# VHH binders against c4kar8, part 142

Target 1, 263 residues: c4kar8
Amino acid sequence: MAELSTPSPASPAPLDGGRGDELEKFTLRGARQILQLLQDLITHRGLITAHTGGGHSFMTAVLKVDEERGRVVLDPSPDPQANRRALAAPRLTCVTQLDGIRIQFPLVGLGEGQDKGRPALFAPLPAEMLRLQRREFYRLQVPLAHELSCLLKAEDLARKPVEVSARVIDIGAGGVAVVVPTGAAEFVIGGTLPACRLALPDGEPIELDLEVRNLNRQTQRNGTEQLRVGLRFAALPRAADTRIQRYIFKTERALNAKARGGL
Below, E stands for the ipSAE of ESMFold2; O stands for the ipSAE of OpenDDE; V2 stands for 0.75 times the mean of E and O plus 0.25 times the DockQ between their complexes.

## First folded at step 9 (VHH)

Design s9 (framework vhh_vobarilizumab_d1; at its last look DockQ between E and O 0.55; V2 from the best seeds 0.63)
Fold by OpenDDE, look of step 9:
Structure s9 (fold): chain B 263 residues (1-263), chain A 125 residues (1-125)
Amino acid sequence: as target 1 above (263 residues)
Amino acid sequence: EVQLVESGGGLVQPGGSLRLSCAASGFTFSEYDMAWYRQAPGKGRELVAGIDSGGYTSYADSVKGRFTISRDNAKNTLYLQMNSLRPEDTAVYYCAAQKTFTGVTYYRPSEYDYWGQGTLVTVSS
């Protein structure tokens, strides 16, 4: 009985940098955003495939972020040869997944260290992290006439609480995209905005928690910069979900009717 | 003025023992991770052993089981007990100090704040 060696699931190849412009939308370069994402990886004990080149890789995890020295600390491989390859590599390509989102980031300048007697690897903080978010839900483009808005409870650059009224541009079962003036608040991907208020046309605003999932700066034709913020519903009450679904359904039906010449 | 002064180097036969000392002054010794590095002729500087401010130790594979790093905070002194010495252990041995921050010690020469002048250890028949 030949034991069919179940082919080890091919580690997804590092995304070849070919479609440069599209990848920029998903690339985090902000120090705060990078730190937050690394902390999230620590919190969730995310396993990372670290590619050393030449088809070699090893499994690791982020153990710690040393903000004082600007270092990320990684779990070394149990294989000494893998660690040697890692240390000799000019670049380590780290690939992982968090909440179904693929994350990729480079580390340069890997070294050996110790964390309280435990062997560790370290590198300078990555300059960029790629976060590829797949849209899980269909999003309805909100008609301008509906004037949907979301009151965001955020922080400014000084970490002072601010309220920002944002226009909702699309809505789905999983979240909303909003547009805010540039500089109105500081948003961090993975950050939670508590007790926000989504205004629907059919009644009182819905209070809900939102998680920042995407940030995209857009320059309008008139030269004005706007920030598009993709937000996930972090905690949506059932009643609120029902209202949102009803709104989407009703709006889609109306749009389709109009497209058919019926209105 | 910050000073690290190594002592205890010398000529020893293969299989012999030496004890190196590094006297620290001019900084709060107990707040620093300490290490011994060595540099053989024509080679780069390499880690021999490290001891953090908490007393956790690390050793290069080449010296593991033969060398012991220790510290005496009351005396502001770092030690390296070297047993079963080999010709390949011949090098200038340096004491290094790195400020402790998060409990992580980085074994990279550029990460150390202070260095000694070194002491020569020669292992020869």
Scores: ipSAE 0.731, ipTM 0.877, lowest interface PAE 0.6, mean pLDDT 90
Fold by ESMFold2, look of step 9:
Structure s9 (fold): chain B 263 residues (1-263), chain A 125 residues (1-125)
Amino acid sequence: as target 1 above (263 residues)
Amino acid sequence: EVQLVESGGGLVQPGGSLRLSCAASGFTFSEYDMAWYRQAPGKGRELVAGIDSGGYTSYADSVKGRFTISRDNAKNTLYLQMNSLRPEDTAVYYCAAQKTFTGVTYYRPSEYDYWGQGTLVTVSS
């Protein structure tokens, strides 16, 4: 569960991930910035996963940027079927990483060409590129032993105030996912839950406002249905952000130590 | 004024040969990647062969081994030697030019800067 995107159906993931104004600060739209980032990918020989839709993808790289014509030149797949799929796709979603920073950008209008006798692909320069630090897309799976909970100030079916203690199943810099029993409260995507309290293992609970981003029904092994609620942190105070990031860092270090054995 | 003028088309029997020429003027020929495209009746233009400013060539699978593209920068002329002609080669053949970018050629008709008016090749008994 490390992805920053709202849980989505099998459609192609957009660059903004359903957090339009929040992701805008990580979106490059300036021509100079885009050219420089593409040049950095060329210099570091960054491997790019190009998604064509329908669960298909291929590995590529940016070979060159033609500033005069406004084109990027890409390495084709050795698999001819992958190249045909790419050329037929309405867009490619390109994903890569540079120095721990996730980079994502769309390409449209893909065509064929050559580069000094070798087959090549090309497209117009992207109009935007998303640049995310690990902190912005990582979600920690919360260990059961930590018993992280969030007290939600919500409304019941009769629209009366209710407090629901929800188990936190994952946590990241931008929000949490929780589970509640079906019917414990009514949640509306886009709705806000003011003055909720997030309980971390160390220190007093954090008071914060949450925004409902997604709802998914889950059936437990005993047949009981639970609701998974994706929640975004609203206007998080600096001190609260620091505590959350410290928890994530310490917990990840501890989990990695157990995975390597006995540290 | 930029001009690309094709010549050498005509009627030929299957198995025969033709040599197409494209005389270029109005631009620095050696700085351009050149190509032959063809268009059969009712079809779109398709790449036949390309030759970049550095001499690297590319051929459509349907003509590989039968057609040879070449260029003479001193004469500003592009050539297409067509051997073992088939009825399926019947088309209007176009000369096209694209300003070179470090050996990169874009094989979409809309990416070419200049086009000739074409020369008809008919392969028939």
Scores: ipSAE 0.582, ipTM 0.839, lowest interface PAE 1.5, mean pLDDT 87
ESMFold2 (binder alone), look of step 9: mean pLDDT 84; pTM 0.847

Design t1 (framework vhh_7pa5_2; at its last look DockQ between E and O 0.51; V2 from the best seeds 0.00; counts 0 for: pae E 3.7 > 2)
Fold by ESMFold2, look of step 9:
Structure t1 (fold): chain B 263 residues (1-263), chain A 125 residues (1-125)
Amino acid sequence: as target 1 above (263 residues)
Amino acid sequence: QVQLVESGGGMVQPGGSLRLSCAASGFTFSSYAMSWVRRAPGKGPEWVSTISGSGGDTSYADSVKGRFTISRDNAKNTLYLQMNSLKPEDTALYYCAKESDFYGTDIYDSPFDYWGQGTQVTVSS
């Protein structure tokens, strides 16, 4: 009932996703910092999505932090089934954003009980919290007129090389999302596509290795089926990063000027 | 930056109607799905309704289907929720929420990135 109706990735990878060392600089581990960030979520009435695994999630919020007992108190879902899944899950992955900053943290050992006569969920304080600035997670929706493309050097089901020219639908500092016809190639979450080519409007295409991060099958209005592939940039050179950030900035600026000016 | 300001809440008798508004600024409004989320006393946040960027696709929680209507005016950057046949269980703080830029590109989704301070709806006789 409280489950989101939009689809989640069909087969999510483990939480660290093979990026653990890249994210360390954004990871808070100090008890004081964690307590302050949780308090900020309370103060700002943060809407949290708690992922229970298997593509299920529910919305929650932090009610309070019990510093003396070392635990966090969460709102239960209005949906009893979501609460049962949460209590059965080995871990909750909590995700939210606060003023454009993405916040993610695990909760383990979730239990149920009461807080001042009201049902509540309890867990030990997280040992770490991830805090990402907008630049580290923001994705520009690419205007159709820009016709951005990415040449994917992938494999078919028989592991034979195949090249797929994919339309880029969004782009950020860490990767792109593309669409391809269903069945154009075999994509495996965690797989690497070497020597792909990202075509930006200005300059030569960028050669880069891509890692598959998510897959989502989509049906368009006319019944056409396509695959949305989330791709992470591997070891992005500084020059390529600069070009991507410049494209994002200029495109955002142009879109904002057009929207402010109207038609 | 992004700003969402809800209005139109108030006290109303059971069976009554209210229309909520959300004024949006700081982003290209028509590019994003928008949602209403409510938080009742003693319960966590509950999704109420979502409308696509164009306004052509809407969805509703079972508890409000047939009573609530979500709409948007992209020329005025405004989201609406028409609430009819209100019941005491609709009493809550109602937030408008913007679809996350990040949605659908990571292993764990965060469906919203910004929301307002909310507008209170109280259904009591």
Scores: ipSAE 0.330, ipTM 0.749, lowest interface PAE 3.7, mean pLDDT 82
Fold by OpenDDE, look of step 9:
Structure t1 (fold): chain B 263 residues (1-263), chain A 125 residues (1-125)
Amino acid sequence: as target 1 above (263 residues)
Amino acid sequence: QVQLVESGGGMVQPGGSLRLSCAASGFTFSSYAMSWVRRAPGKGPEWVSTISGSGGDTSYADSVKGRFTISRDNAKNTLYLQMNSLKPEDTALYYCAKESDFYGTDIYDSPFDYWGQGTQVTVSS
C-alpha cells in the first residue's frame, strides 16, 4: 500500500515576483533582436523620447546602427541644454513605439561626435529592449467627460494624513494614472496608499489599496506644474476588477464606434 | 489601428507658403490633442505646434510663431499646418503626431504615441 504522498500545496507565489517575471517576458536581450528592432525604428522613422532624469526629456531618433562598433547613433537635440543633460546623465531611458507596441530601452555611456559631418550622439547598443504590447499593458485614456476621480489617502510633508481628490487620466487592468495638484501630498515610489476610492461612472466608488509606482512632474505649457502619479492596484477585490474591466471595455467600444462613425 | 498620413509637403522658395495635411484614422480624433513635429537634417526632432482636441487651444514653437497656423477639421479627421513666410531653416520632414494616451505606471512617459511617416518640406532658392 504505497502511501500516496499528498503533494504539499504549492506556496502561493509572492504577488510581487509576478510583475518582474511578467516584464521579463517582454524584454529582448538577444543581440540580433535588438539590432533588428533598432533598424526597424530607423526604417519607420521612429520618434524617441529620451529621458535624462529629473523630469527632463528630449526628442531624438535613431540615425544609424553601427553593428561593427556596437553602437547606436542618435539625433542630437536642437536644444544644447538638453544635450548637455543627456551627456551628463548616467543613463538615458528611451521610449518610443513601433506598430502599436510601446518600446523602452536604456542607453548608457552616451557621447557626442559627428556622423557624416553632422552632430550626433553615440551610445553602446542597449543590452535590453522592453516591448510592451497594448493587449498586456494597455491603458485607456479616460475621456474628460467621464470625470473619473480617485480619492487618495496620502500624507503631506509633515506626514499628516490627507485626502486628495485626483483626476484619473488613464486606467488599465493593473492600475491608474492620476493628476495630483502640486503640493497636495507627498508620494514615495513603492509606497502604499490604503483604502483609496476610485470613482467610476457606474455605481459606488471602489475601495482599493494603491501602490505608487511612478511619479512624473511635468511643467505644462502654461507654466503650471502638474504631478502625474502612476498607481498600481495593490489589492483589488474580484468584483472591483470586473467593474473596472467592464468600464474599460465599454469605453473602448464607445470610442471605437465614434471613430468609425466619424470616418 | 491608428494611422496618420501626412501630405502637402514639397519644395518652395523662401517666403513661400505650404499647407500640410494629416489624415487620421483608427481613433477618436476629436478626443486627442494633435501636434506637428519636424526633423531637419542633422537635428533631432523639434516640436512645432499643438492643437487641442476641440481645436480651442493652440501653441507654437517660438521659431514658427506668427508664421505657422495649426488647425483641425474634426469632421474630416484631418490636421492642418499652414506655413507662411517659409525660411530655409524650416526645411525638414514634418510629422503629424498624436498625443499619448498611455502614461503607464512603471514606464516612462512620452508625449506622443503615434506619428506618421512624415512629409518633406524643402525651402530653397
Scores: ipSAE 0.790, ipTM 0.921, lowest interface PAE 0.7, mean pLDDT 86
ESMFold2 (binder alone), look of step 9: mean pLDDT 81; pTM 0.801

Design t10 (framework vhh_7pa5_2; at its last look DockQ between E and O 0.28; V2 from the best seeds 0.00; counts 0 for: pae E 3.2 > 2)
Fold by OpenDDE, look of step 9:
Structure t10 (fold): chain B 263 residues (1-263), chain A 125 residues (1-125)
Amino acid sequence: as target 1 above (263 residues)
Amino acid sequence: QVQLVESGGGMVQPGGSLRLSCAASGFTFSSYAMSWVRRAPGKGPEWVSTISGSGGSTSYADSVKGRFTISRDNAKNTLYLQMNSLKPEDTALYYCAKESDFYDTDIYDSPFDYWGQGTQVTVSS
């Protein structure tokens, strides 16, 4: 009677491996493809956001692709400080879109120079370009009068737990964007903020987990720097989803009615 | 598909005025802040102005403050930029840009996720 050794249930493959593989499908590494895409960006006069790290970014555009020298030429920022940050950065993360497709590519080895007698930034051609299809969710700009807030459970620089009350500036089915004071907490892209509380006007706050997706530093008119944090709903109960959708729908309707002169 | 189409550009003398328009389609226009960005020759893109989805809040670059006025008609899905007291330094390609959402991506975000082809503004004597 040979004891049929019941095969030990295969440990569920760590969920983290799948995302990397999915991104690979959308990553261009072919030199010709990269060149073509960069040329398309020129042709379409694509605006590029170049991230220099630390939540800092500036707008640029591809001016030229130099195939012979294997380099890309970019517009410098009108802000000298942004250019300094760019040149000091070990890597630029460039983000743009073409025909509704989001494009991200790294640039390393940035230098400054002149192109046709005008200041320009130079970098070697990117080794890869990521192309991602459309966002599934739209965002509603939250009226200031609604005063939506999100209590973020985060960590400070010392990794001490801190709670930060953040103003919600936009909301969608998939997440929120919030503004926090600079230095209020440390955020890491890809990091999870557990047990946060989203306050909607129609009832008790919604407890939810949030994932940090984007960081952007913004200087206000008054010179105060704020951090904009893009947050994805990591786990949203169905009831919460319904409430969020209802809020969005109601608010959109109200805004549209007002725009039509009905309010 | 999201489309933004700028119009109203042209050549004007210093001190003149222009009104730019941007026709938006393919998204709920009133749900997004909209911006004007300009790109002058030899200069990188420069933010000009932003207006909230509802139109209740506006912001301007210091370089255009007091001269430019951003507005929107959500019923017409149209963004406007009234430009007064134009200067040669205002010569640029002007883009209408949609503010990006910041969470539905595995990549770094941009302030803008869509923009038009731009309309050329030339201020010259």
Scores: ipSAE 0.678, ipTM 0.880, lowest interface PAE 0.8, mean pLDDT 86
Fold by ESMFold2, look of step 9:
Structure t10 (fold): chain B 263 residues (1-263), chain A 125 residues (1-125)
Amino acid sequence: as target 1 above (263 residues)
Amino acid sequence: QVQLVESGGGMVQPGGSLRLSCAASGFTFSSYAMSWVRRAPGKGPEWVSTISGSGGSTSYADSVKGRFTISRDNAKNTLYLQMNSLKPEDTALYYCAKESDFYDTDIYDSPFDYWGQGTQVTVSS
């Protein structure tokens, strides 16, 4: 068998990036509720993104719920490499939205097989599903003109310190997302990046600790690959939190004024 | 209410061409990237192409590069996919999909929040 092609530093992500206790009130654990939500995804043709780790993902859909065998049945990817990564991953993190509600659930023990003569992926039913209403947590898409950046203190593939200036693409109360070229640094989900520097338009950069929560690979039109890195604020001083909230509020107000006719 | 309605599918010979359209309503069309996603018989969904809200940036799956062209007309709220040099393996139900809004606790991307019913493309002799 040919060696599986996956990024070396990547690992499967947990259900919510290590915030399980904080998200408990949004977590469904009843077997009936889980079965109904999976059936809703089937009925509404839910397009699911299955994250296999290391910023890799593939699209799938729930074909059926086999209640008798306690299994969920998924479409395999038409990309054989994606299927190999999925089968090698210790966990899949499945994410979709239905009517603006975010749905996230882990699948473990993924296997391949046949469903009515058709190739399919199988996993035990998830023991929990996360159901988040969009309005509970707001995230600002950062205007390009603001040129927000975050200086990341990370490590290269040889585990030597490197500094990467990353463009901030969104920001909220709990963290930021940034984009870096693939290979600029090695990121490990759950890892910490201490003493990073977030540059806001007003005032001095904020020194803060960041925790890596997700990695998503993106391919641009010219074929170049970039990495979207989801970063959670860790050890965020209250003064820094206040500055971030003020930036979000000012920017929202400015964007709303522009959208209403440019005053 | 967000609505996405695909059209322009049909039967075509290998080597032929089709142009798919997606009429969008219920949101500010020009503010969002739009994608085409396809689902072939017996296979799961496959991303095909994405175009930025302004139309200035496009990307394609390797399997369709050089043959398919995504475009949009923001004045008409319409997304297009020009499909040339069609092959039997392009046979699929093609969906128009809207880029998700961002969400503060979103650790993993969910790239689409709405999609249409799809339009069937069949490539056979």
Scores: ipSAE 0.302, ipTM 0.722, lowest interface PAE 3.2, mean pLDDT 81
ESMFold2 (binder alone), look of step 9: mean pLDDT 80; pTM 0.795

Design t2 (framework vhh_7pa5_2; at its last look DockQ between E and O 0.25; V2 from the best seeds 0.00; counts 0 for: pae E 2.7 > 2)
Fold by OpenDDE, look of step 9:
Structure t2 (fold): chain B 263 residues (1-263), chain A 125 residues (1-125)
Amino acid sequence: as target 1 above (263 residues)
Amino acid sequence: QVQLVESGGGMVQPGGSLRLSCAASGFTFSDYAMSWVRRAPGKGPEWVSTISGSGGSTSYADSVKGRFTISRDNAKNTLYLQMNSLKPEDTALYYCAKESDFYGTDIYDSPFDYWGQGTQVTVSS
């Protein structure tokens, strides 16, 4: 009587596996492709935002690609503090665009030096560059007049539960970006915010779970610091997804109509 | 397709004035804040000024405050930068930049998503 070994239930494939696979098709790893893209950034005088972590970033540009030495040369920040942060960071995440395509690439092993007698930053060539077409990762900038908000269930520094009403600044099929007052709550990338409420103009708020994916600190013109939080929809009911898509579509159509009428 | 085309750059003496223009196309110009960014030789890009979509709000870097004036004509889809009392340290390539409409979730954001090729401003005696 051969004991039929009941096949161990296949562990549900981590839901995150799909997004990783989707990004792979947009990731360049070929040395020639990377070099060409970097050269194109030089040719087009690309402005690069280099993220150093902790919500800090500075603007830079590629000055030179040194293929022989396998390095990229960047402009240093006019802010010495930003340069210090960059040099201290284990990794820079560089973001730019070329021909309407968003480009993201990591730099590791940053150093300072001189190029042609001028201060410069140096890093080994990136091992990969991500090219994202806007159509595939579209985020609708929310018109201010719509006043979309998201009630975030978060924690403060003392890990006390707090509710924060955050303004939604952009929305897409996969998530929202919000603005939060500094000090209102503590956010951790990869952290989940359960039972949040997204308010759309067309009805009752949508209850959903959100995952923190990005943090960016910005100083406003008035000197007030704001935190931008990128949030992924962690669990979105189908009905909610439909409502969100409808909102996006409707809003885009309205914006496009306005743009055409203003021409 | 979004296009930004800067013009008005040139060579001026210290204390002189220039007016830069940026012609915008391919998007609803009035819906976006616009900025000027400059890149001086041997220096990374530096933010200069921003104006809201409506033109009702403006901001300036401390280095240019009181000397530069950002403005826009939404009917003409044009951004301007009036530069007065120019200094040698103002020598740079000046970019017109569109405020980003995409901040992303899984990717890092950028304040700008489009910019022009720049116009060269040189201040020298």
Scores: ipSAE 0.741, ipTM 0.901, lowest interface PAE 0.7, mean pLDDT 86
Fold by ESMFold2, look of step 9:
Structure t2 (fold): chain B 263 residues (1-263), chain A 125 residues (1-125)
Amino acid sequence: as target 1 above (263 residues)
Amino acid sequence: QVQLVESGGGMVQPGGSLRLSCAASGFTFSDYAMSWVRRAPGKGPEWVSTISGSGGSTSYADSVKGRFTISRDNAKNTLYLQMNSLKPEDTALYYCAKESDFYGTDIYDSPFDYWGQGTQVTVSS
């Protein structure tokens, strides 16, 4: 019997795999820190994705921080339905990036109004903001010498099962990007590839489910066509996550040592 | 360090043309789709156009289709937006944005992970 996961009322929704406890050390709760981070988003013209629930989101930006009233002021969406969803939502989950650092914060109590005669959305200042360093979510460019590969279980044009060996070009905590020959299989964005096998240098391949997130046809310098496939880890056991994180850390450390030169 | 620098904005009359440029550095430009996003006064950001890493696939918002052309030069690490038949409604700050990929351990994705400071386009009589 499995327990259903539930979202935290004041923090980013935890995912299966228990990462919420690790995220506490990246959580800002100081009022001055929060105000400064919001001001930095204003200064850098930060593009923010505001998630309203049910798979819906809209783009916004912080217009200003009203410290005296304890409020943040956001752009409304040009889509009236997005604004209605935002105003009806019990909370917004706002996500953006500043200088390679992922920033995430909840807004509750969103209201509509005017700012200097223009429509705007208002909310109390968030009580906390999550600030994740690049190491927690960035993509490692896989060195060619490592020859990482992933066996994809997909379908051909006739809907027959095929196995495709794909070279991994980058890897992160949440997924991989791979390249395959054009026409090797049919991929559909949002499709799931079950029981694929990711080969890391240390030990047996990892069996994992992948979700297709993007497709990009590429032409190499020699004119050869290939398909870049962005894949998300659909379900990732803790042991597999640990192995992937160790590979990323060890490889990044080795690349930094090489850049400094050997003694 | 990822850097995106927009240029080519300015003031034009209705019906005029502008070509925006975005110089990219700090990442392998040809590996990523790139977008133009605009922000008009009093409105939130609005997606304008996207081009694939190879340049082989493009898409446009309905409001600009047939008037704007996105392109890229992967040898120069530069993204372009050719804007023709400009209207007052096109007045906005135009951002060059790098499309986010599937990376992340959270269900909350963002369509962009890096963008520039923007270049202002003003269309007035």
Scores: ipSAE 0.404, ipTM 0.777, lowest interface PAE 2.7, mean pLDDT 82
ESMFold2 (binder alone), look of step 9: mean pLDDT 81; pTM 0.802

